# VH-VL binders against Cytochrome c-554 (cycF): the designs that were tried, part 3

Target 1, 133 residues: Cytochrome c-554 (cycF), of Cereibacter sphaeroides (q3j2p2)
Amino acid sequence: QDARQIERMIEGRHGLMTLMAHELGKLGGMAKEETPYDAEVAGKAASNLSALASVISPELFPKGSAVGEAEDSEALPAIWEKPDDFAQKISGMEEAAAKMQAAAGTDLASLQGAMRDLGAACGSCHETYRQKD

## First folded at step 1 (VH-VL)

Design c4 (framework fv_concizumab)
Fold by ESMFold2-Fast, scan of step 1:
Structure c4 (fold): chain C 133 residues (1-133), chain A 123 residues (1-123), chain B 112 residues (1-112)
Amino acid sequence: as target 1 above (133 residues)
Amino acid sequence: EVQLVESGGGLVKPGGSLRLSCAASGFTFSRYSMSWVRQTPEKRLEWVATISSTSSYIYFPDSVQGRFTISRDNAKNSLYLQMNSLRAEDTAVYYCARVPYDYVWGSYKFDYWGQGTTVTVSS
Amino acid sequence: DIVMTQTPLSLSVTPGQPASISCKSSQSLLHSDGKTYLNWYLQKPGQSPQLLIYEVSNRFSGVPDRFSGSGSGTDFTLKISRVEAEDVGVYYCMQSLQTPYTFGGGTKVEIK
């Protein structure tokens, strides 16, 4: 069923965001110096985050999965109204995640720089395409 | 083949100290968290200590906190457990075990275990 | 601490018959990452414990498909569809959601 496919995709998107948030939490804790910097832990978290970000694509947002069209969706209609811009935001997030993967295992200062870039990319996408709670 | 070989067990009196070692081979030791798990004479399994791949995260249960110290030497592919102020209840077979995931995720499992080394605390 | 309770304490099975072992935790083992951190180990006579199943239902490398794990929240089950002589030993469940990591008391499986 198309409706069931959409429900599964929304659950998948939420699961992906939860896993990405978990990895970001580890990197953020180290970047803020709330937890000790550990190059191997940071490198693995960044690698996981990069892999998760690589799964994000327009195919995770089928027509009919917008807020108001399906239960528990937070995706704004603008995603389908501005597909080129949405694709560009996804590419920017993938680039920021790749930079994080290259930087996280090097030293704390490199992690901090990459975290600022990654946070900006995530925020830019959410400001345009996610419903505010 | 993954291999873990424990050594250093023996008979000690209450209040004494003992140092256990675990020699690892067949994998990149520096990429894995490591743990010590003991088995009592009654066959109960008890987690004793965990150390992350870089030694940045170390965890103990309250029963051994302050008495035991876990450490590792990645250049020698070796894990250690320094046991001080030993009690009769510390009598057990001590296993070293490999942990494929970091504690920060809560994603621990003991995927390979050594043969064990016996520690007996008795007067 | 999370308390893990296993039943039964022992089980005597005729070869080829199924076996079922229960494990209950004093609180939910569901993590914020969506995974449930319950593992099963087997200790054969005279041997070290070995990993059988991790995160409720995933068989570890080399573990036969006659072994299956299921459950959610606080109630978990390990099933052996057709017990073989080599399956004799003590089975332990373990939670790895939080420290201290804790094990069940064990269930001894013997052949009649």
Scores: ipSAE 0.000, ipTM 0.503, lowest interface PAE 16.5, mean pLDDT 83

Design c5 (framework fv_concizumab)
Fold by ESMFold2-Fast, scan of step 1:
Structure c5 (fold): chain C 133 residues (1-133), chain A 124 residues (1-124), chain B 112 residues (1-112)
Amino acid sequence: as target 1 above (133 residues)
Amino acid sequence: EVQLVESGGGLVKPGGSLRLSCAASGFTFSTYAMSWVRQTPEKRLEWVATISGSGYSTYFPDSVQGRFTISRDNAKNSLYLQMNSLRAEDTAVYYCARDYRSGYYTGYYYMDVWGQGTTVTVSS
Amino acid sequence: DIVMTQTPLSLSVTPGQPASISCKSSQSLLDSDGKTYLNWYLQKPGQSPQLLIYLVSNRFSGVPDRFSGSGSGTDFTLKISRVEAEDVGVYYCMQGIHLPYTFGGGTKVEIK
């Protein structure tokens, strides 16, 4: 695979994760009651997160972009060793994000439930497919 | 209503085996990491095992590593702890707990809901 | 492993009086994300532990305002402004920043 294309994809993945973390921070703050619940802010953050999650696919992980194969990559080889499970993790994340989008504008309790589901889905995927550190 | 109910405890001799179960209800079980925490007769709380939502990753302290196995059946909303080569110091009440281990994005690491506990006694 | 030390071992309180429990960790519980991973649990007689306070100072759902948590780094305090009969039990602090999760030895709160 073209080294330049792999480098750009790794940078793109990092950027996507940063933007997702930004939206999750708003939702998480409200779910933890660190910031007041605001239905419009929650709805917008959830919508943005759902859109960002929809970009996640195996195409963002081309051959040669694993940790140890490309500079600055944290993607574990397990992504390519367990493609069906990785695809299921992505689907689970998309489902959790969609549930959050449906729930975030309803009330605090609904957002809290959806946030726990979403956070667990994010953690499960990272635990299995992202390098520790 | 979120509920966790443990079962499978009992009396077992040193070197024996026992399998604990935890039945979960009232939440999307597959999206939560789950943990086992035990309480000794001296009332000390000790974390025993954690399993990720998918079941792919498992974690243990050195004291039980190689002897205990944690597993889950998401279709049945059930969590298990297989305990082998049991020792007197494994005597405790074992609690199933829901873990807020959300990972990078949220950074939560605490158990918010605990079961009623099941008693394991290892004695000759 | 992070060692959690609680004081006192036990506390006898006259109803309506305040109570204070200390928890010290062998290393900082402040993560690079700016959050401090210290939690408090209460175990009432004959019951399972229940979450009281998470991330130093946040009361869990349903926990009365008379409970408050404070602290930073390695030194933390749980305060009950006005102890009531239903507050009897053993209180445990717990760190969640690193595995293994570790708990304090517990502080028993009794009514005189």
Scores: ipSAE 0.000, ipTM 0.508, lowest interface PAE 14.0, mean pLDDT 82

Design c6 (framework fv_concizumab)
Fold by ESMFold2-Fast, scan of step 1:
Structure c6 (fold): chain C 133 residues (1-133), chain A 121 residues (1-121), chain B 112 residues (1-112)
Amino acid sequence: as target 1 above (133 residues)
Amino acid sequence: EVQLVESGGGLVKPGGSLRLSCAASGFTFSSYGMSWVRQTPEKRLEWVATISRGGSYTYFPDSVQGRFTISRDNAKNSLYLQMNSLRAEDTAVYYCARHGYYGSSKWFDPWGQGTTVTVSS
Amino acid sequence: DIVMTQTPLSLSVTPGQPASISCKSSQSLLHSDGKTYLNWYLQKPGQSPQLLIYEVSSRFSGVPDRFSGSGSGTDFTLKISRVEAEDVGVYYCMQYTHFPLTFGGGTKVEIK
């Protein structure tokens, strides 16, 4: 892919993560009891998050888009060194997001349980494949 | 208010060098790609250089490739154009312009007020 | 390089009458992503250029509805349904489907 296509992919990837963080922020606020639990709001946020997570794939990480290879990228070279493990981490996040979608509209305790699972899945992928803050 | 202000233009002899600056204000400079576009005395518009929002990707037409370099300092909200080996045909009003990242459709909004470069013996 | 040809070179229009400007490219501006990257700019006397239309037909923020863009492939048109005094200036088309980016030669619009 030429440099312009890689730059567009990194921008799209970051935009996707920003939208996911927005939905996660709503769910996290309720799970921490910083915001009153609202089943309808939680259900919609979880639905949006699940839809966003479903488009994450290795295709969003073309060769040449790693940290140090392209500007603004936080993707570690390990993504291309361990493609099977990276794919499994993506599947784990997708599964956790689907569980959140099933749980978020039920009650606060269900939301809190699903949030622990989702946080673990996201953290596991970031620990291995994203440049640390 | 979104503003772009160019400076550094002047009279220079063929073969000389000049460095143009563009000061940006009123928006998050680091979120936008930037370009230089010049207007000849005949009023023809010519694209001169483009730089990505973070500075890693730069593009030039063949007419200035190897002679001009574009750079930016996001901490200072500033864009630069280093012009070397200047020719009479480089005489123009030079504008900096905002466009966003590659894939953005709103290229060249806004434009600065322009700075005049005259290359003559 | 893609050559952009504008016609006419100049237009003298009675206030309230329509104006039409043509822009033709030497090659198709349809990108492989399905988009056509053609913009229109207006330079009023003594001012810097300003964006009017992007992606062939989308009006930029604040641009009056009397301005419209249309076209596909290699043939594009900018129309002003009723020309007003503040519309005088030079209009330029620009393609950014392929590098290098190229502009049309401009069309000067004047009021009779």
Scores: ipSAE 0.000, ipTM 0.505, lowest interface PAE 18.5, mean pLDDT 83

Design c7 (framework fv_concizumab)
Fold by ESMFold2-Fast, scan of step 1:
Structure c7 (fold): chain C 133 residues (1-133), chain A 122 residues (1-122), chain B 112 residues (1-112)
Amino acid sequence: as target 1 above (133 residues)
Amino acid sequence: EVQLVESGGGLVKPGGSLRLSCAASGFTFSDYAMSWVRQTPEKRLEWVATISSGGRTIYFPDSVQGRFTISRDNAKNSLYLQMNSLRAEDTAVYYCATPYSSSWYKGAFDIWGQGTTVTVSS
Amino acid sequence: DIVMTQTPLSLSVTPGQPASISCKSSQSLLYSDGRTYLNWYLQKPGQSPQLLIYKVSNRFSGVPDRFSGSGSGTDFTLKISRVEAEDVGVYYCMQSIELPYTFGGGTKVEIK
């Protein structure tokens, strides 16, 4: 692959994660009761998060885009060494995001439950497949 | 010993230019992202610039974008900050810093240099 | 930009007594990876800032256990269980969840 194409994809992955974090921040604030619960705001944030999560696929991780192979990449080689497990982690995140979309606009307790599932799914994927701090 | 040493600070008039350098030693410089952070006379800390390990990805806050340029020379273990169109509010102690022990863009700055002073005054 | 607000502005402590510093962010510092990117630094007089705590509660290498960090979302606290003379300086919180990185205004800790 052209180095420029790989660089562009890594920038795209970072942008996707940043947008997901923006939506997650709104939901997290409400779930922790740091901001007042608002069903419409929560529903829209969850919808956006679900749409963003649906973009995550192996296509975003071309060979040559791992940490150590390309600048600014945090993707561990394990992504390409354990493709079935990586795909399962992505599926888990999509399922958790879908649960959040169903729950966020209902009430605060439903939002809080879905946040626990979503946080666990995101953390599990990153713990295995993202460069540690 | 992991060490960062800044140089190039001085007195400059508004609208002038200055180039800062940071010499790194004691670690594999080319493996780590590098940043510049400044401290105003009022003791506020402000992030100024970040450059990726290989030099291709660069970030600036709006306050210096278009005026400052960050670059690095991995063969010389050196980081640079070119400052153009300097303003009084750019007066600060400039530190180079690295998230040596963490991921590059979300890491805490665990290694800091001793700083070099830039004064922009008529 | 994420705004970081520290309180108090300054704190005068008798040696051996505890101290607490608050840091509030204008938005959540929880990232999609389940981690919270809030860090604490100490700047001793005449010295560069030094890392104390990263990701809310993790003590950096060599930092004494009398320092502890806690919090979640937008509200964070740095505690010193028993302040010693070498703890004098200015404490800063910093978010590293997104660019631009932003710092709190600082809290000066001095001994009575």
Scores: ipSAE 0.000, ipTM 0.486, lowest interface PAE 20.6, mean pLDDT 82

Design c8 (framework fv_concizumab)
Fold by ESMFold2-Fast, scan of step 1:
Structure c8 (fold): chain C 133 residues (1-133), chain A 125 residues (1-125), chain B 112 residues (1-112)
Amino acid sequence: as target 1 above (133 residues)
Amino acid sequence: EVQLVESGGGLVKPGGSLRLSCAASGFSFSSYAMSWVRQTPEKRLEWVATISESGSYTYFPDSVQGRFTISRDNAKNSLYLQMNSLRAEDTAVYYCARSKYYYDSRGYLHAFDIWGQGTTVTVSS
Amino acid sequence: DIVMTQTPLSLSVTPGQPASISCKSSQSLLHSDGKTYLNWYLQKPGQSPQLLIYEVSNRFSGVPDRFSGSGSGTDFTLKISRVEAEDVGVYYCMQGTHYPRTFGGGTKVEIK
């Protein structure tokens, strides 16, 4: 594949993750009670997060964009070795994000429950498919 | 109420094996990474093992690597520690511990927020 | 391995007086994510350890505000503004930044 096209895709993935982290940070701050719970802010952040998560697909991971194959990539070869499992992990994250969108604007306890489920889904995918720190 | 209850401790001779269990209740078990932390007779705390939420990743310090295995059954809300080739220095109270959940994308290995009551393992001839 | 050194080994405090415990790490605990994973645990007599402070200065749920944590890099402090009978026990610091995770040797706090 075109080396420059792969570089742009990796930049796109990093940008997407950065925006998702920004929204997740707002929800996390409220869930930890480090910032006051605000139903409107939580609802907006959850909607943005859900929309961003919907962009995640195997299409963002073209052949040749793995760690060691392209600069700045943290994607493990297992993504291409276990495509069905990777797709299931993405579906799990989408489901968790949808639950967050339904729960975030209700009350603090609902947001906290959804945050734990969302974090577990993200963590499970990262543990299997992203290079460890 | 969040609870972790360990079982399976006992007296075992050097070179023997023992399997510890931890029953979790009061929280979404499958949403948390879980750990074992031991306390020696000298009261030193030592991290022993961690398992990811899915069970796909396990982490160990060099002192137990290759001898201990950690596993979980999310359907049964249970955590296990299989200890093989036991040594005198493995004598300790073994605590099941929940890895503190972080509400950002950085992970779960940074703190232990809920601990069980502990189960005693004595390795002696 | 990261070595965590606690001082003092033990201290006796008159009820209502403050107490301070130091924890020093052999390397900086600043993680690449910008956070510092230094935690404090309390083990009361006959009980399991319990989380008091995480990420240097954040009190865990239910922990009284008389407990405070501070520090950065390699030097950390736990302070109890007004020691009460229920605060007796052994305090441990722990680093969650580097592999393997390690604990300090403990500081015993007693009431005079």
Scores: ipSAE 0.000, ipTM 0.546, lowest interface PAE 14.5, mean pLDDT 84

Design c9 (framework fv_concizumab)
Fold by ESMFold2-Fast, scan of step 1:
Structure c9 (fold): chain C 133 residues (1-133), chain A 120 residues (1-120), chain B 112 residues (1-112)
Amino acid sequence: as target 1 above (133 residues)
Amino acid sequence: EVQLVESGGGLVKPGGSLRLSCAASGFTFSKYAMSWVRQTPEKRLEWVATISSYGSYTYFPDSVQGRFTISRDNAKNSLYLQMNSLRAEDTAVYYCAREYGDYRGYFDLWGQGTTVTVSS
Amino acid sequence: DIVMTQTPLSLSVTPGQPASISCKSSQSLLYTDGKTYLNWYLQKPGQSPQLLIYKVSNRFSGVPDRFSGSGSGTDFTLKISRVEAEDVGVYYCMQSIQWPLTFGGGTKVEIK
C-alpha cells in the first residue's frame, strides 16, 4: 500500500476518534451529573456518535498501518492476526452506540445505563487492539 | 468434517431448567461468533442468543433475556445455553449455528438440533 | 423489532417451472456501511435449515445458480429459475441488520 495513503488513513482514524470523544464528553458529563441533563443535547450527541461509529470498519486499518510500521499509529498487530474478532468488537461498539442513540433522549437513567454498555464495548476493543501508553 | 452437534434436550416441567451443549469440530471455533436458533412446533424460526468469538459480548431477544445464558469454552470447542424458568412457549427444536460474515453475520453452518419440550 | 413478512405461505410448482418468493421488512435493511443484511435459508423435510443466499444476492458455496436473490430497502425476492424435486422445503428470509435477529414466517415449496 502507498505510504502516503497509510499516513492519511491514520490521520483520518485519529480525527474520527477525536470527534467521537467530543460527543462522548457531552454524554459522559451528563451521565456523571457534572452538567445538567438536557434531552435535546443528549439526543443530538448520541445521534452524532452513532453516525461516527458507523464509519469504523476494517477498511480504516490497511496492512502497514500498525504501531511500529507507521508514525503515530497505536493499532496493535492483533487487528490483522484476529480479523474476525476485531470485526466482532467493531460490531459490538456499533450496537452500543445505537442503543445510546435510542436511550439518550429519554431520561437521565436511560442515558446512564447506555453509557455503561458503551464504555464496556469501547474499553474491550481498546484493551485488545490499541497500544497502551 | 466441519460440524456442530447439539445435546441436552429433553422433557422438563414449567419453571424448570435445562442446559444445552453444542460440540464443534473441523474448524477454528474461537474465530466465530456462535448462536442458538429455535424452531417452534408451528415451524417458526426464532433467534435465541448470540455470543462473540471470545465471549466478550452476548445478545438475547427480550423473550429470553434474564432467563437464558449463553457461554462458550473455546479450549473444548463447546457452546452452551443455560435455560432457566422455562415456559411452555420455549418448547422447540434448538439449533446451534455458526455466524459468519462482516459486522452482521449470517448462519453458514447449523447443527442437527435438540428437542426441548416444556410440559406438565 | 423488525418484522419480516413472506408471501406466499405456500406454492406448488410443476417441475422445471420457475418459482418466486417475496420477503418484506418493516424497515430498511440497508446499513450505514452500504450493505443490506437480508439472508435466505432452506429447510428440506427432516433436515436442519441451510444457508442459500446471504446479503441479498450472494449465493452460498455449493448453491446451484438456478437460485437468485434480489431486492433493496424493504422488498426482496428469491427466485428459482427451474424448480427441481430436491428444492422442496420451507424457505425463510432473515434480517441481520439489528438485534433481535428476525425471520420471515416461511414459504413452503411443493412439487405438483
Scores: ipSAE 0.000, ipTM 0.508, lowest interface PAE 18.9, mean pLDDT 84

Design d1 (framework fv_diridavumab)
Fold by ESMFold2-Fast, scan of step 1:
Structure d1 (fold): chain C 133 residues (1-133), chain A 123 residues (1-123), chain B 111 residues (1-111)
Amino acid sequence: as target 1 above (133 residues)
Amino acid sequence: EVQLVESGAEVKKPGSSVKVSCKASGGTFSSYAISWVRQAPGQGPEWMGGIIPIFGTAKYAPKFQGRVTITADDFAGTVYMELSSLRSEDTAMYYCARDRGYYGSGSYYMDVWGKGTTVTVSS
Amino acid sequence: QSVLTQPPSVSAAPGQKVTISCSGSSSNIGNNYVSWYQQLPGTAPKLLIYDNNKRPSGIPDRFSGSKSGTSATLGITGLQTGDEANYYCGTWDSSLSAYVVFGGGTKLTVL
């Protein structure tokens, strides 16, 4: 893999996270009661989020794409040092997204419960594998 | 290393529309969002909206919803912001900027800015 | 109109230290990371600080950031005449349905 391919993959990862954030923002707004709950909007956002999460895999993190090795990367070396744990974190996020898809269209309380689970899964992965301050 | 190059100054009449362009130079747009931020004389910056060029998805601030349209021209590597029904209050410097964050992280910042396009709305 | 509150101006002599505050609420600064931007007269804003206290490459360590509760602070030590500029804080505010909100700005004068 050359530097250009690594650069494009990092751009792809960031784009994927941005789209997931867009869907997450709708769900979060409703879960916090900042916007009125709308079952149809929530269901569609959760469906989109689940589809986007399904694209995440270790292949989006080739060797040489870590923080300090490539520009704009926030991925910590631990991703490549602990590949089984990283894969487990990805699986956990996919499961949480699927639960959100099942719950979001039901009622506000169901959305709020699933949102808590999704937030925990995302935070767990970021705490271990994403660069911080 | 990418730079954002904005189109030239515009003078418009009230009720007309203005379309400002933002082009990547020295590289291509990354998959990060490109935001449009305006600044009226003596005021702080105000976020108008943004787009992710590779996906073509735009989001707008509620204040500008219905008046602003942000598009990406994949062929030219350019992002556009069109503001309609212009008023004297729309007189401002308009910047395009690259966004690095997302809502779920609580982190959203602009690391590369264009030089700005002056838009004056006067009769 | 700005969502975040900053003092309109601060001034100090060369070599001194200044602190610029930025006050918000739980929906913005209280729950999200803060960035700071420097704007020299006639230029675009320039990122000084992101994620509360990180500096981009090329920003000297004279510039620092911190956050506590619903307020953030930009610190500038060893003031130079070239630091005369407007300084803006920025963050995320979900209550406004917008990705970013900015402060009204603080004009720093180095006398």
Scores: ipSAE 0.000, ipTM 0.532, lowest interface PAE 12.0, mean pLDDT 79

Design d10 (framework fv_diridavumab)
Fold by ESMFold2-Fast, scan of step 1:
Structure d10 (fold): chain C 133 residues (1-133), chain A 121 residues (1-121), chain B 111 residues (1-111)
Amino acid sequence: as target 1 above (133 residues)
Amino acid sequence: EVQLVESGAEVKKPGSSVKVSCKASGDTFSRYAISWVRQAPGQGPEWMGGIIPFFGTAKYAPKFQGRVTITADDFAGTVYMELSSLRSEDTAMYYCARAYSGSKYTGFDYWGKGTTVTVSS
Amino acid sequence: QSVLTQPPSVSAAPGQKVTISCSGSSSNIGNHYVSWYQQLPGTAPKLLIYDNNKRPSGIPDRFSGSKSGTSATLGITGLQTGDEANYYCGTWDSSRSAGYVFGGGTKLTVL
């Protein structure tokens, strides 16, 4: 793999995470009651989030793209040391995003429950596999 | 094809509780909201609440909050509705119904045949 | 009273057409999709219209729906005796934790 291929993949991961954060921000604002709950907006945001999460896979993390190996990467070496565990964490996040898609358009309480589950799944993956600085 | 099968008719005394079941088969039970809708004799349908089985989180209409409990056994594909402190006004046909797309913006596309609950002395 | 207002009854002869209205507010019909249900005596309600104006597979094109502002309308053409039933509109209400709300119902009599 050449340096430019790795740089493109890191940029792609950052772009994906930025779009996911945008959708999560809408859902989180409503779940925290910082913004009024809007079922249509919540349903659309959850649908977008589920679609974005579906493209997360180990192939987005080629060897040589870890923190310290490539510029601007936050991915910890543990991803490549524990590939099966990492894949299972990704699967869990994908499932939580799908649950959110089913729940977000139902009502505020359903959104709040799904947000707690999604936050826990995302946090668990990031605690193990993302640099915190 | 999705099918909703409800438990049999119940006759209860005032002050007691009743628990009705709805067994669902088919593609997306876990991810679709299942609602309970009742209809008293001569009256229109009244939404009581619903649950998304995968989450186990239930939502209740304000009129029934505190008296109704909706639960799901996701593995068994069954949703339950328990109504407590029964009064004669709770005499009704009780239906389970599935949301069209799992969203509140769509209607109920599959209905059980209904369970009659009669509350009398 | 129900949150969504329907006329209690309508009637017409076979072959004629009728419309059934459903009136609400911005927190329900104004901001959410409307569905319509047919209920024959002794049966569970049957979905006739979803997303304001769409028919499920198997529903004849004699049935149509529309929505304008905070009101919705169910249209039935070419009336048949088998259309005698109660008709209910339904939608989500986002103003409080009430959830899904139904109209009071309209009894259609085909004379």
Scores: ipSAE 0.000, ipTM 0.491, lowest interface PAE 17.4, mean pLDDT 78

Design d11 (framework fv_diridavumab)
Fold by ESMFold2-Fast, scan of step 1:
Structure d11 (fold): chain C 133 residues (1-133), chain A 124 residues (1-124), chain B 111 residues (1-111)
Amino acid sequence: as target 1 above (133 residues)
Amino acid sequence: EVQLVESGAEVKKPGSSVKVSCKASGGTFSKYAISWVRQAPGQGPEWMGGIIPIFGSTKYAPKFQGRVTITADDFAGTVYMELSSLRSEDTAMYYCARHSYDILTGYSRYFDLWGKGTTVTVSS
Amino acid sequence: QSVLTQPPSVSAAPGQKVTISCSGSSSNIENNYVSWYQQLPGTAPKLLIYDTNKRPSGIPDRFSGSKSGTSATLGITGLQTGDEANYYCGTWDYSLSAGVVFGGGTKLTVL
């Protein structure tokens, strides 16, 4: 019972991250100049990313959904040991995504600046709270 | 084949600073993070810190916080490591090492490619 | 001291098998993937194993990795004289403000 709810939540987290990665891939490609900058495409990708980031919250990480406790989970126990810090990291990601939404459609330089902020926010959360190698 | 090319050997006096560089030959750093790992004679490797060059984002090991600065040229050209207030115990081989980076997941915790290393000797 | 503990040396004859242990804690090995590096005399470390049990292209299947609880193991079968080297485990430690940590190394002597 509880195991099915936890498994569904982990699958939901992975799905959300996959969609965010899709939007980030478009923005990152342009920021790295691997893809020609397109203001409309960048603006839409940033808008989608901001909407996706807005659904991230501690409630997506219930007790029992940590690595070693549930299959396919990469979430470290520190999430539940430092809930205020985890919540603050999520808030930082939302703020960075909002900055990206404001900047991405302006020009390449603005996109590149906002991407630096977003990369730092995403990396900070994952370095502390996600098992990844 | 991609190689990591570090700058040449350095001999420094105690209290000075050293700056070493790392460049990708035959490739680019745009999809990677670069770490600096040192190895003192007869010792194991010691991670100093790393950078995601495209973002300028850095992370330093606590032992080196305040003494090490890692920087990069725009968009993955060359990565630098500067270590200040040198002591004799900083005498070591200094490696740059590559690991993958994804915006969503951060940087990986293993190093798939290592430079040949550069020696830094601190003596009076 | 290194954060991860390895035996300082191991030895065996050609054709035999050896295992090298790497001991840590819940803040590192138990909850993170483990990597292994081979360092031949006078050379830089080379990746042997990543994600606890995966081999990069070019690494023979004589090398294997595993993990149980807070300990990881590197296995080498069909030992060859060219395997004589120092071996280091590595992982992430979230208790150190999220940093990479290495073992102190194990010197493998092929007698």
Scores: ipSAE 0.005, ipTM 0.572, lowest interface PAE 9.8, mean pLDDT 80

